# Ledger of designs, part 3: VH-VL binders against q960a1r229to459

Target 1, 231 residues: q960a1r229to459
Amino acid sequence: LKGDRIELLLPKNIDQFKKFKKDRTVISSGLITRFVSTRNPKEFSQKWISTKYVKEFNEITVNKDSVVVGAALNIQKMADTLTSSLSINIGKEIDSFIQKFSSPQIANFATWTGAIISGAKSSLSVSDLLILFNVLDAKLTLLNNSGELTQVAIEEFAEKKLFATHTIVNAIFSRSLTGFLFCLKLGETSEQDSTNFNFAALVGNQVSRIFVGLGGQPKRLTSLEVHIDAL

## First folded at step 12 (VH-VL)

Design e1
Fold by OpenDDE, look of step 14:
Structure e1 (fold): chain C 231 residues (1-231), chain A 120 residues (1-120), chain B 107 residues (1-107)
Amino acid sequence: as target 1 above (231 residues)
Amino acid sequence: EVQLVQSGGGLVKPGGSLRLSCAASGFTFSDYAMNWVRQAPGKGLEWVSSISSSSSYIYYADSVKGRFTISRDNAKNSLYLQMNSLRAEDTAVYYCARDYLDYYYGMDVWGQGTMVTVSS
Amino acid sequence: DIQMTQSPSSVSASIGDRVTITCRASQSISSYLGWYQQKPGKAPKLLIYAASSLQSGVPSRFSGSGSGTYFTLTISSLQAEDFAVYFCQQSYSTPWTFGGGTKVDIK
């Protein structure tokens, strides 16, 4: 690594991770992030910590009614897990949605956590994973600065900007969702990994969930949900 | 029949310790997150702690952090609550409860409750 | 923490009456709300989950509605076995929190 000095720690368990995290920036498993910032003096040492060897960030758990995906997993692994664990009418759409406008390189090397955080931080960026998480009613397990775990809905994570103070440990999805999932994503070109518009609708469930993304946080279409549920 | 059967509890002095147990039957215990909830005499319900199906993720109420430890043994279909440094305000009926749909919709199966009394 | 406020704290009603209990959250919790029934000396029983879904085995006279910060539990026609204390609970974010309870007693 040329440029700023980088110190990387590789904790072997959650307790060690908690200790190392105090003064370090968290990076996903197996990833090296190079920040080229003109604002950082040449003498600034960047301290980083990896989740690569911490079980809580890397495990996949498939329960009867839920599936848990660790934050250190790449987008493809997350998508594959959901595709295989959720109902066929939902899973196949997830797979299709993730593959569209997504390069294999990004899917295999980028974590889903990165996509969630990027979407939550930016008012301009459209995150396909963020809208997917919303329509699937995902919950996040977070680690705060005190070393304690909390669980929050994906909506709260974004609304309260918890990415500033918390580390995502995993995501939890319900396996009891029924009905059909419809996803749409549009970009400038099919070859770009950028999305300008996305739409997600889960219909035929106990309660319909419908979201649209035009930048930043997806917006829930509650009026349409009520209409659909009344049919 | 799906059920949770609790044991342990009793009378203890302030600063003392107790261990509660909860035995599950009639369902695949390892598929469900579990909870402890307590209720002081004549009062409402208070969530105490939760543990995920794999034990990888544990949550505590602020009132019990550092004093209580939740654990489980999936091979024995058992949930535990180790309570240390007990205080008078910990006096309550403690319930174990299965999480319905794993943290989404509440607790659908409850134990019969165990009384814990902390008194000098 | 999310505070859950139930109202009323108590209500006296007769058999056959329509009873409505409300629960307010200090912030939006979407539909992450459950309703429980507790009889004296017994553990709570889940009645409603996800704000409006009826738990298996629960009589249809029980119903839940609402989203965001305002929720209601309704007993369409009160039966003798329905006299109890009812609690709402949010499962939106930890710590999980309960309402203060509503006692439904006989008039």
Scores: ipSAE 0.788, ipTM 0.898, lowest interface PAE 0.7, mean pLDDT 90
Fold by ESMFold2, look of step 15:
Structure e1 (fold): chain C 231 residues (1-231), chain A 120 residues (1-120), chain B 107 residues (1-107)
Amino acid sequence: as target 1 above (231 residues)
Amino acid sequence: EVQLVQSGGGLVKPGGSLRLSCAASGFTFSDYAMNWVRQAPGKGLEWVSSISSSSSYIYYADSVKGRFTISRDNAKNSLYLQMNSLRAEDTAVYYCARDYLDYYYGMDVWGQGTMVTVSS
Amino acid sequence: DIQMTQSPSSVSASIGDRVTITCRASQSISSYLGWYQQKPGKAPKLLIYAASSLQSGVPSRFSGSGSGTYFTLTISSLQAEDFAVYFCQQSYSTPWTFGGGTKVDIK
């Protein structure tokens, strides 16, 4: 039998994480099997570091004008936080959309960061969580290899492939969003976790935000936004 | 030499319009988010608007939403602010400033400022 | 809306003094804070980004520290050319807000 060994570090705070991250592959506890199985074992470091117990990656901060969700939180915890922290018209639609996204068991174990990174990497698949982040104008806090923190818009995270060189620390959502959120997911009836097309629109906000997912990164429909804002 | 050179300021009556321009040189303009920041005479700094490097994300201060439009032309290395329905409280020096990747790296290069005066 | 409160509003100090300016955020902004210097009639100049990182070309006598809600800018040995107004700015949540400024007067 093949006897490969993997060393896994379990830092408890961001300072410990920074100290040991440089020579290790970052993993989350809920996605270890998925990420390992999709990567060539020869390409993996034998030394891994987990975000599971890092205090700062598990924090939720609800401010007057923003909600900050830590990178190690699962999809369901993030969804519950956004549902309770944003306006009722937006929160109800987020809750409804996430329930169509995946089974409750997967939502309770998969991290939102794993789903975002998978969506950002793909040139073919349609990501439900990625379009939701785009329509809500999400910002990501990133940690580079030198330990510096940087904030970027979700679109630029994917555009500049920052998932290859940075670790996500948290996501930031504005609580100043107003209006009505509409989300649509279309997939095969026999495969509930497959999406062929998605659409998300926030209308009646100060500036409308409308996105469509047809494969790869969500596309913003700025001409339609201008037309809708004029009505 | 990295520069932002501004133009388009002046005196305008309330309800009027003005278009500010900011021309970039000495760097790859399409790598930078761009910002407009204003400063009323004798007052502090106020953020006005931002546009991401690809124009995919646009932000406005509440006080200017619906009246001001930020845009950029990456082929011409230029940033614009179309200001409509101007009010006396819009009187300020307007600065353009660049921000790497996203505007929160810090605005490391600023234009010289353009005075906009709104008075009857 | 995150309010940024600077203290003191003004400082009178001698050349060679250590000057500390503080900036308090009404909510946690993590490390998303920049420090700017502005001289009369000039555009602001970035000194510190990401709370503690020194901008290229800025003298090493300037330093920044802090995270969360409390931040400081320190000038370790004040020079005559440091006469200016200093602003902090958060970039954590829109609208991006500046502090009210701290005027540093050289004796």
Scores: ipSAE 0.000, ipTM 0.404, lowest interface PAE 20.2, mean pLDDT 79
Fold by OpenDDE, look of step 15:
Structure e1 (fold): chain C 231 residues (1-231), chain A 120 residues (1-120), chain B 107 residues (1-107)
Amino acid sequence: as target 1 above (231 residues)
Amino acid sequence: EVQLVQSGGGLVKPGGSLRLSCAASGFTFSDYAMNWVRQAPGKGLEWVSSISSSSSYIYYADSVKGRFTISRDNAKNSLYLQMNSLRAEDTAVYYCARDYLDYYYGMDVWGQGTMVTVSS
Amino acid sequence: DIQMTQSPSSVSASIGDRVTITCRASQSISSYLGWYQQKPGKAPKLLIYAASSLQSGVPSRFSGSGSGTYFTLTISSLQAEDFAVYFCQQSYSTPWTFGGGTKVDIK
């Protein structure tokens, strides 16, 4: 047995996770995990903690007006949950969009959290899930290093790079969204869950939401929203 | 009728404890996140704490962390705020408030408020 | 924390007047803003959510607008029952924070 020892903890609930997270790097629960590797071996963490078996991270909660998806769930499970919980005009498009951007392997074995974080880290491409979360006005529940929970809009998470200091616990979506959802992805990337160009628009809602990703984080098209809402 | 009815306020000395209650009726309590908001006399509104519909996620203002505990009993349609180590600056009218759409878009139903006075 | 700054702190107006209250956020909060009305001795009442959506039962003379860091509440024609204190609140990220309030009183 040669080499450095790697420790991996598998907490069963959020309380254990909070306790064990100290001085450990979080690894996603998916069978497909994206590692942000450093070129400096000295910076490689020897201590890890997984979200895989954390009860709260695997929960789905469907409330009257909201749906909550745990961070340990795969992309397909998240998509299925949203498809079944949101209005038909929105849900159908979500289902279609997910089928277009991800291989079945990625959808079933990668966490949506991993996709969101990867997308948020990228300056060259935008995550298709990230734009979807933006157009759906998603909120994230985050756990900080102090063991406290915070809630932020998806925009805040990306803008402030909270992935560096916080662990995503879940995502919260409104079930009160109305109208039609349109999502567009052009081309394929090597990772299949991100694009150099993507587009999402929710129209016919009380307030339209329109986002574009073009080689970076999604940007909201407020002027267009105002125009559409005035029609 | 959708309503929140509060109880449990009063006068307490610094370092003391109080427990506030909020009883919900007229709606499915278990479907909504709930909040506590306080207002010092003649002052503005200050968020104190929030709890999700299932109690899985709890949030506190920094000013009350470690001292206040929010909880709920969905079977009893009740929200609670256990306040320990009370300070003079905790003196306020405390409101329980239902979160609109359970999505933290605002608070659409409020209790009548309960006065908490912390004084020596 | 996100600071919410309301202006003015107070405004004197007459019945029928157009009243505009502003709320500024220390950072962008998208459309995660609510407006409340509070009368003396009463709990706040939600008027506007999501920056511009009128709460059910609220008169149409109330309207909200804005996004990002600048928001406004407008009462198109002030009525007698509208004299109160108004608060904005961001629901963008915890901790939820309120503006300092704007008192609308009789001129």
Scores: ipSAE 0.556, ipTM 0.850, lowest interface PAE 0.9, mean pLDDT 91
Fold by ESMFold2, look of step 14:
Structure e1 (fold): chain C 231 residues (1-231), chain A 120 residues (1-120), chain B 107 residues (1-107)
Amino acid sequence: as target 1 above (231 residues)
Amino acid sequence: EVQLVQSGGGLVKPGGSLRLSCAASGFTFSDYAMNWVRQAPGKGLEWVSSISSSSSYIYYADSVKGRFTISRDNAKNSLYLQMNSLRAEDTAVYYCARDYLDYYYGMDVWGQGTMVTVSS
Amino acid sequence: DIQMTQSPSSVSASIGDRVTITCRASQSISSYLGWYQQKPGKAPKLLIYAASSLQSGVPSRFSGSGSGTYFTLTISSLQAEDFAVYFCQQSYSTPWTFGGGTKVDIK
């Protein structure tokens, strides 16, 4: 009958976060959190650490060639940042695609990292945010338990299951992408993971990036890219 | 207008001490990690030390650990390197350089370099 | 510590030649690699960040590629002003380490 006591640590910067996260369960703000089930009582954690107030996880940095989006930002804030920071043809399509993806309430509440981790873990669902990150060639900055930072492509993050051993610090998007972004979504519009099929293509004078979502991780269509680039 | 201006340096005998300074202007100094990198005459680049934006994380090359101390004063937009127990192999041009906190850009702004000569 | 092995140690090339410099990491560094140019008496200058991204103001004849453990810097058409020493540097984990450098002599 005794309730568990939960300790929640609220660090203010990444240096404090590194210092205090050793054996704590990381949580993000919003609807999506990382949590260990009660399958093994020894693994159930009563010690949590939040990303919500970490300065670096809430930063937006717009540089000449890149935009950096902190891990604790909600989906709507990320979408607004990318829409205003990338080329007009790419930004407009991102805005349109994200509006189809979730309701305004969910987009203003759920973190993009929660959605990415949920999508990366699933072998069955089709994730709109994951395909968007793939087509934009997003990079993630990750933090391991030793306090070391790494940068990986979004494909590597999902493929190597780095969500199990690392904490996302930010995402990095190139502002040098050119051409036109086209996104298509089929499925339920009221659920974050309810898409049955999606498609994203970035086409232009540079190397094209074309992905399809059919369940699990987005698949890159390299043969089609070669054909399109030859035209 | 973004710049790092170095001062300090000079000739010192083995076992001596010297303090290098690096003054930042044209950017928000407290948002960046800072580095010291050295280059012995005719040799390549060698990382010496790094300090995080809040000074919570400080790293040294093994060759200088225990002898050099990196510090910063964010109120004065200044980076420092205190060098003690100097040896002949510490003779080099010393550069300060900034990088972004996430290390995405590498070292995009460098100081002009300050020569340190250790000889008897 | 991550060792960065750079090849070749030097190269002599003519104006207009394609020059390729390689950098090998002793373990995966993902894309956390920068390329620097250094001319005599000057501070290093960042050319490429994140393995393949061109720094502002750097001529388009410079390009970077690679990920993981193997990286290249390519100068597509060598110019007289490209005489310099080139360094790679990993920013994947501390301590930050540089390659040994490649001297490009223009003839």
Scores: ipSAE 0.000, ipTM 0.411, lowest interface PAE 17.3, mean pLDDT 79

Design e5
Fold by ESMFold2, look of step 18:
Structure e5 (fold): chain C 231 residues (1-231), chain A 120 residues (1-120), chain B 107 residues (1-107)
Amino acid sequence: as target 1 above (231 residues)
Amino acid sequence: EVQLVQSGGGLVKPGGSLRLSCAASGFTFSDYAMNWVRQAPGKGLEWVSYISSSSSYIYYADSVKGRFTISRDNAKNSLYLQMNSLRAEDTAVYYCARGYLDYYYGMDVWGQGTMVTVSS
Amino acid sequence: DIQMTQSPSSVSASIGDRVTITCRASQSISSYLAWYQQKPGKAPKLLIYAASSLQSGVPSRFSGSGSGTYFTLTISSLQAEDFAVYFCQQSYSTPWTFGGGTKVDIK
């Protein structure tokens, strides 16, 4: 018994991805090195499929009213896209927050989808990227096992545990957001450490969004939003 | 207070190379996208290149693609333009310009310009 | 590429006059338009961003308006220091493109 046979598919477009996805564990581009080093095959299927080379998962589309970020992009490329596509008050805070969230090495190799899924799965951890997506009212385009696409709010993705049954294709952010974004992170020993508490607020927009991270899904502070929106 | 100081211009023969530098002071350089913009003598402005704050996004005008390389060193607060295979039509004053990552706000700080002359 | 067309190419006016410069985009650029002033031998200076927002430190006699494909820069009372070339620039999509410029000569 060797137990080391592993199959990894590298589809080039979404049609190939749909055809070969069935019964395979999806990996992002940041997980390929983990694939080689894993010692726990029970958690991961021996048949894998990668998003790394799928054209639609690597695309960035900047429309008049929205920016669409493909699922295979690393955290830094997503952050740079958002900072260049959204208003200055929002973009500067995103860039600053991402640099506090992780080292440049991690941000340049880890995918934003990996971080989002990890945050959405956990009932204990505080995810900086998940709170950022919540405060920006991000929408996700999802692909189910039947090849159908749906779009859901980031809150619904985590609440309904859609990471278990769907593959993220892209994220969509409104370019109509205005006002000021404020993000706060508290870690243990450095800005690169895991977060024990975070907070994110977008105020001065038509509808303010304010979230706190205390473990698990970010909690929306609706009462505070109503007060702020009254000003 | 906020300042961009350029260097590295000069006279070069067609096919030659030149490296332009732009040193930033008075602001957090790593928070901003940067641009190169050129102006041929007696002519209008032409955008040349863009680099995001972390260098993850780099764009070039078609006229310079494959010949020019934009780069930055955030530790040194410096922006660079490596210019190879220079042509007579590259003769211009070259400006570095600070932009915001959301280009909605324009280019609000400009260097003093440096002349590049491509002539036999 | 988005083409930016400025008019007029030049204007002669007296101190105190109102001067209006126009800029047309070949497709809608929403409000992603900036205006720059360039004096002889100097770098461009940002005057207006987001079509109508006045940059800090720019005199209030400068104003911008418009959205979509048609934009104006207005100098409400021309001063001696306002003789310069004025450029519009779109930032809606790459490549970032400038208008051809308008030279304002003060009689």
Scores: ipSAE 0.005, ipTM 0.433, lowest interface PAE 15.0, mean pLDDT 80
Fold by OpenDDE, look of step 12:
Structure e5 (fold): chain C 231 residues (1-231), chain A 120 residues (1-120), chain B 107 residues (1-107)
Amino acid sequence: as target 1 above (231 residues)
Amino acid sequence: EVQLVQSGGGLVKPGGSLRLSCAASGFTFSDYAMNWVRQAPGKGLEWVSYISSSSSYIYYADSVKGRFTISRDNAKNSLYLQMNSLRAEDTAVYYCARGYLDYYYGMDVWGQGTMVTVSS
Amino acid sequence: DIQMTQSPSSVSASIGDRVTITCRASQSISSYLAWYQQKPGKAPKLLIYAASSLQSGVPSRFSGSGSGTYFTLTISSLQAEDFAVYFCQQSYSTPWTFGGGTKVDIK
């Protein structure tokens, strides 16, 4: 984390944010955003900024068919929202899975966006949230340099390395998911402060979703899905 | 003075269409989400539709979904509700309401309301 | 959808009385609860947001409390201008829903 840290008190909404980032590069991890000014090459500066005051980055919206989670929310808040908004069989497992996170302090201070980006950047990193987003088929709302919002699958986000060019605004989860969620985390220590292996399976949803995390982008186990769906 | 002034509405036959307008003044309209809420005669309040400041997020009540369209023109400080395929049960006073600029979405500024009557 | 059950439907009170209105949600809505006052022929007026936050310009005799599924609006000392209909509204889940209303009448 090199550079000065500043808080964005303004802008307060995404429209203002768009104006603010004009002629600037903003790579957001929610709570921590890298701000690069290229207006003057002689005054090139890189700063870490907080987007915690931007409304859309902090919004939680529970709709009939979907849950929207702002990018600036911490991991715990994101997890709590999903736990309370999704079916009990899925939500319970999400809660349990996040409780096994490396540190409660990290869960309370780190943004879920930061965790997603970190996981997507490193082929060696095993990300709990990345596999969770994959198994739940989460969608990301992204802001590009032109100021346009687009929605992409989490798999596409990671594969195309969109974190380098886009700002995550929020994540969208379907509330229509049924069945049971099973998550497994294996770490190096009893505290599981370092994850070496993740497994996530959503079964009983007509079409099963099963992923394994060994590093970087989780791998979908399609053969296993077919087998499970045939049972 | 912060205010919302409504126009439109009136009497229409079932299956007909109406367009409601809401003009904002006294505040930066483009910074706020907007809502439509209706109230049938002698009845309670019913939320109809929501539109975010940049129109990126739009939500409808199931009762109007597919028939009503909420939109806004920030350059004109205006909110609209296009109502198609109107039904008798749509008869109500319609209010435009500003979303509170907070993490909680109370509605802090209301228009004066406009009556919509759907009758044969 | 989240159902909001408001009680009582009506209450008769005198000036100076303490009035309490209750709102129950069919499921937890955290603190995403607002209270409105509506007078005949007028638009609703926001009184309380976030369950307990007093809207600017609203008299301090109004207060809100509660979280989860149980909420209350209290008028500590009823004034003449307070005779109206009051509504609770949840903003936790779309569709946003209102309580049935409570009419506060003069005794």
Scores: ipSAE 0.020, ipTM 0.622, lowest interface PAE 6.0, mean pLDDT 86

## First folded at step 15 (VH-VL)

Design g6
Fold by ESMFold2, look of step 17:
Structure g6 (fold): chain C 231 residues (1-231), chain A 120 residues (1-120), chain B 107 residues (1-107)
Amino acid sequence: as target 1 above (231 residues)
Amino acid sequence: EVQLVQSGGGLVKPGGSLRLSCAASGFTFSDYAMNWVRQAPGKGLEWVSSISSSSSYIYYADSVKGRFTISRDNAKNSLYLQMNSLRAEDTAVYYCARDYLDYYYYMDVWGQGTMVTVSS
Amino acid sequence: DIQMTQSPSSVSASIGDRVTITCRASQSISSYLGWYQQKPGKAPKLLIYAASSLQSGVPSRFSGSGSGTYFTLTISSLQAEDFAVYFCQQSYSTPWTFGGGTKVDIK
């Protein structure tokens, strides 16, 4: 009807991204190619900035003690990376859980960051990916609006609603995790399903991590963890 | 600098026993799972057994289960394979190998191999 | 048990050739696949882990690809030291099984 045109920037690296991000809406989508091919950039009155071509947001780094997954990767690439980089008992369960989480079409096009942010915003449904990140003690590298980088635990990201003021750059997982990962999912694989019950436990690690989702954000069962660790 | 040095092979009659040893150096042995892999003369590779870094998880190939025992002594940086009730088909070069990652059995460091010959 | 079927059994090639070796798993193993090189009388050497990750110290002419049930090892420009037997190995579930090997011979 009377909407403004959209200008879309496609920075190639994080330095360019930092420079041009300040007044732009960040998008992380597989739709960029179709959008760019159909519009004239010089006619834009709204400003967007994409993570799709930022080198650092597309990096996968597998170190001896950690694995780092860039924010622009799709869910399937993230899952494949974690499955191959963590212990076989943990990796097999991640693979199985992600296949229950979403269809191959969604997993190959949706970013893991989109799913995490959607889950962190939800008050009615429990994100499957968010509970997985919690049980694996994931850390996020965040970029604030002034270009400062910080690292936070996944729990803090959701609790403090940092998605409103920060851009996710990557996720970091420890490769020193041991023991067995157990995940349970009931209901639809999409994150809009408000009837989901989710459970994730990592036991046999030095400190167990156990989470339950009963609508809203995952809840850590610290009392159960202490009991299990004492056995 | 990272090394696995093997010993303990030899000639044994069917029904006999041998104990293979694998001494580690140049890395923190207690952080790694370990494997035994064998290769019959002129044949391919066959996984035999694995042991986790703490010895909490132990796996055997069906062909050796009940006859072979894998163990480790983290204080001595040593891996062992006790082989009992040996058969002619156990004749092979036996390799010890370090697991690349805990529970990810990509064997990134291998010993030099120890020949075990089982014949009457 | 997960059967690993490796082909071809042998390849005759010249220095500088591009060589491709394939490995098929009897069921999905995700990306839990390693590639090993073995020269006569020597222990195997890990080349590729997690289907496509190059082991430290391995020349960049080696590359791996694939996931699920179908995997390839490629040597982009064969060198004299690359004449050896190559094995794939799945690390998805016990027993850890190897392919039958591919011998790369000088043509």
Scores: ipSAE 0.000, ipTM 0.413, lowest interface PAE 17.8, mean pLDDT 79
Fold by OpenDDE, look of step 17:
Structure g6 (fold): chain C 231 residues (1-231), chain A 120 residues (1-120), chain B 107 residues (1-107)
Amino acid sequence: as target 1 above (231 residues)
Amino acid sequence: EVQLVQSGGGLVKPGGSLRLSCAASGFTFSDYAMNWVRQAPGKGLEWVSSISSSSSYIYYADSVKGRFTISRDNAKNSLYLQMNSLRAEDTAVYYCARDYLDYYYYMDVWGQGTMVTVSS
Amino acid sequence: DIQMTQSPSSVSASIGDRVTITCRASQSISSYLGWYQQKPGKAPKLLIYAASSLQSGVPSRFSGSGSGTYFTLTISSLQAEDFAVYFCQQSYSTPWTFGGGTKVDIK
C-alpha cells in the first residue's frame, strides 16, 4: 500500500461515519480503508487508515425475518451467525462451505466485506462469498458520499461497481429461506489464491436460486431454476 | 454523571394514549441505541422496543406492534415512546435504557422508571 | 421467539455462600446473554454482558459463564447487598427476551 498511513479517530457507528465521510471519499474493504480528502477544489490527498479501527462496525442483529451482519465482521463470524440463524439445511451447508474457504487464518481475520469487494473487483476468479451472497439473495446496505443509506442486491453492487463509490455498512440475509443449499468449490491448488469454479444452488425454496462461477462473476442459471422448480 | 430521567405516564383508560419521555445527560446520546423495557407489577422484565442511534433500525415486541412508536430526538437528547390503543395488559413500569454498545442490546444505564396504569 | 428459562426461581442463602443461577435458552444464542440485578423499587442493573464480561464497577465476586444454550451466573461469596432478583436476557434475536428471574433472599 502506497501513501501516508494515518491514525484517525474513526467512527464507531453509522452516524459518526456519516460525519466522517462528509466532503471525503472513503473506500473500505473492511480490512483497509482508503481515505481521500479534498483540501482544495483542485487537489486531493490520499491516505491509508489503520485497520485497527475498522472493526467498530461489528454489529450482529438477528430478527425474526432477517439477519444483519456488520461490515467489520470476519468471515468466520459472519458464517457462524448465518449458520446458527438460518434453517439447518441451509446453515449447515454454509458452515461446510466456509470451512473449505481458503484458510482458517483468512476466515478468522479477513472481513467478509473485504472478500466481497475483492471478488467483485476481480474478473479472473470467483469469490466464495460472492456466490454465497448471490444464492442467498443477500442485500447490502451501502453508504454513499452524501451520507445516505441504500440497500442493493449483491449483483447490483458488483455490476455497478459500487465498491468504488460506496461503503458497505452491513449485509442482510433472509431467515425465510427454505429448502436445501448446495455449494461446490473446485479447482483450488496450493498455488492458487482464489477459486476458479464455484457452484451454489438453493432448491426447495419458493423460487430456486442457482449460480455458477467459472472465472469471473457468478452467473445465475435461470433456465435450470425453472426446470428444477417444475419438478 | 450519566443518567436517564423519565417523564410521562400515569393513569389512562383502555384505548387511550400516553407518551413517555426519557431525557439523557452525561453522555453522547446520539452514539447509543436506546430501549424501552417494561415490568408489570410483581412480574419479570419484558422488552418493548429498541431504536438505533440514527433511528435506522427500529424493533418492537409483537405485543406492541402497531400501537407503540419509539422515536428519538438526538438534538434534544431525548427518547420517546408513543403508546396508543392502550390495554390493561400494558400496565407496567416502563424503563428507558441505554445500550451498552450500539446494536448489542445490553442495557447498562436505566431510567428511574415510569408507571403506566391502564384501567377502566 | 427465544425462551429463556431461569432456575431456580428462588434461592435462600447466607452471607458468604456461593450462589449459582442458571439460564437456558430454547435455542443457541451464542454468547449474547446478559445478567441483571434488580432490587425492590429500582431499575435493573447490568452485571454481565456477552455471557462472561463483567460490567464496569461490578464486584469481581460476580461471574458469568456459558455459551450456546446454557449459562450461569455465579456469586462466589454472597454479600448483604447481593440479595435481589436476578434476570438473564438474550440479545441474540428479536424479540429480546428475559428469564423469569431468580430471587436471592436471606436464609
Scores: ipSAE 0.000, ipTM 0.524, lowest interface PAE 12.8, mean pLDDT 84

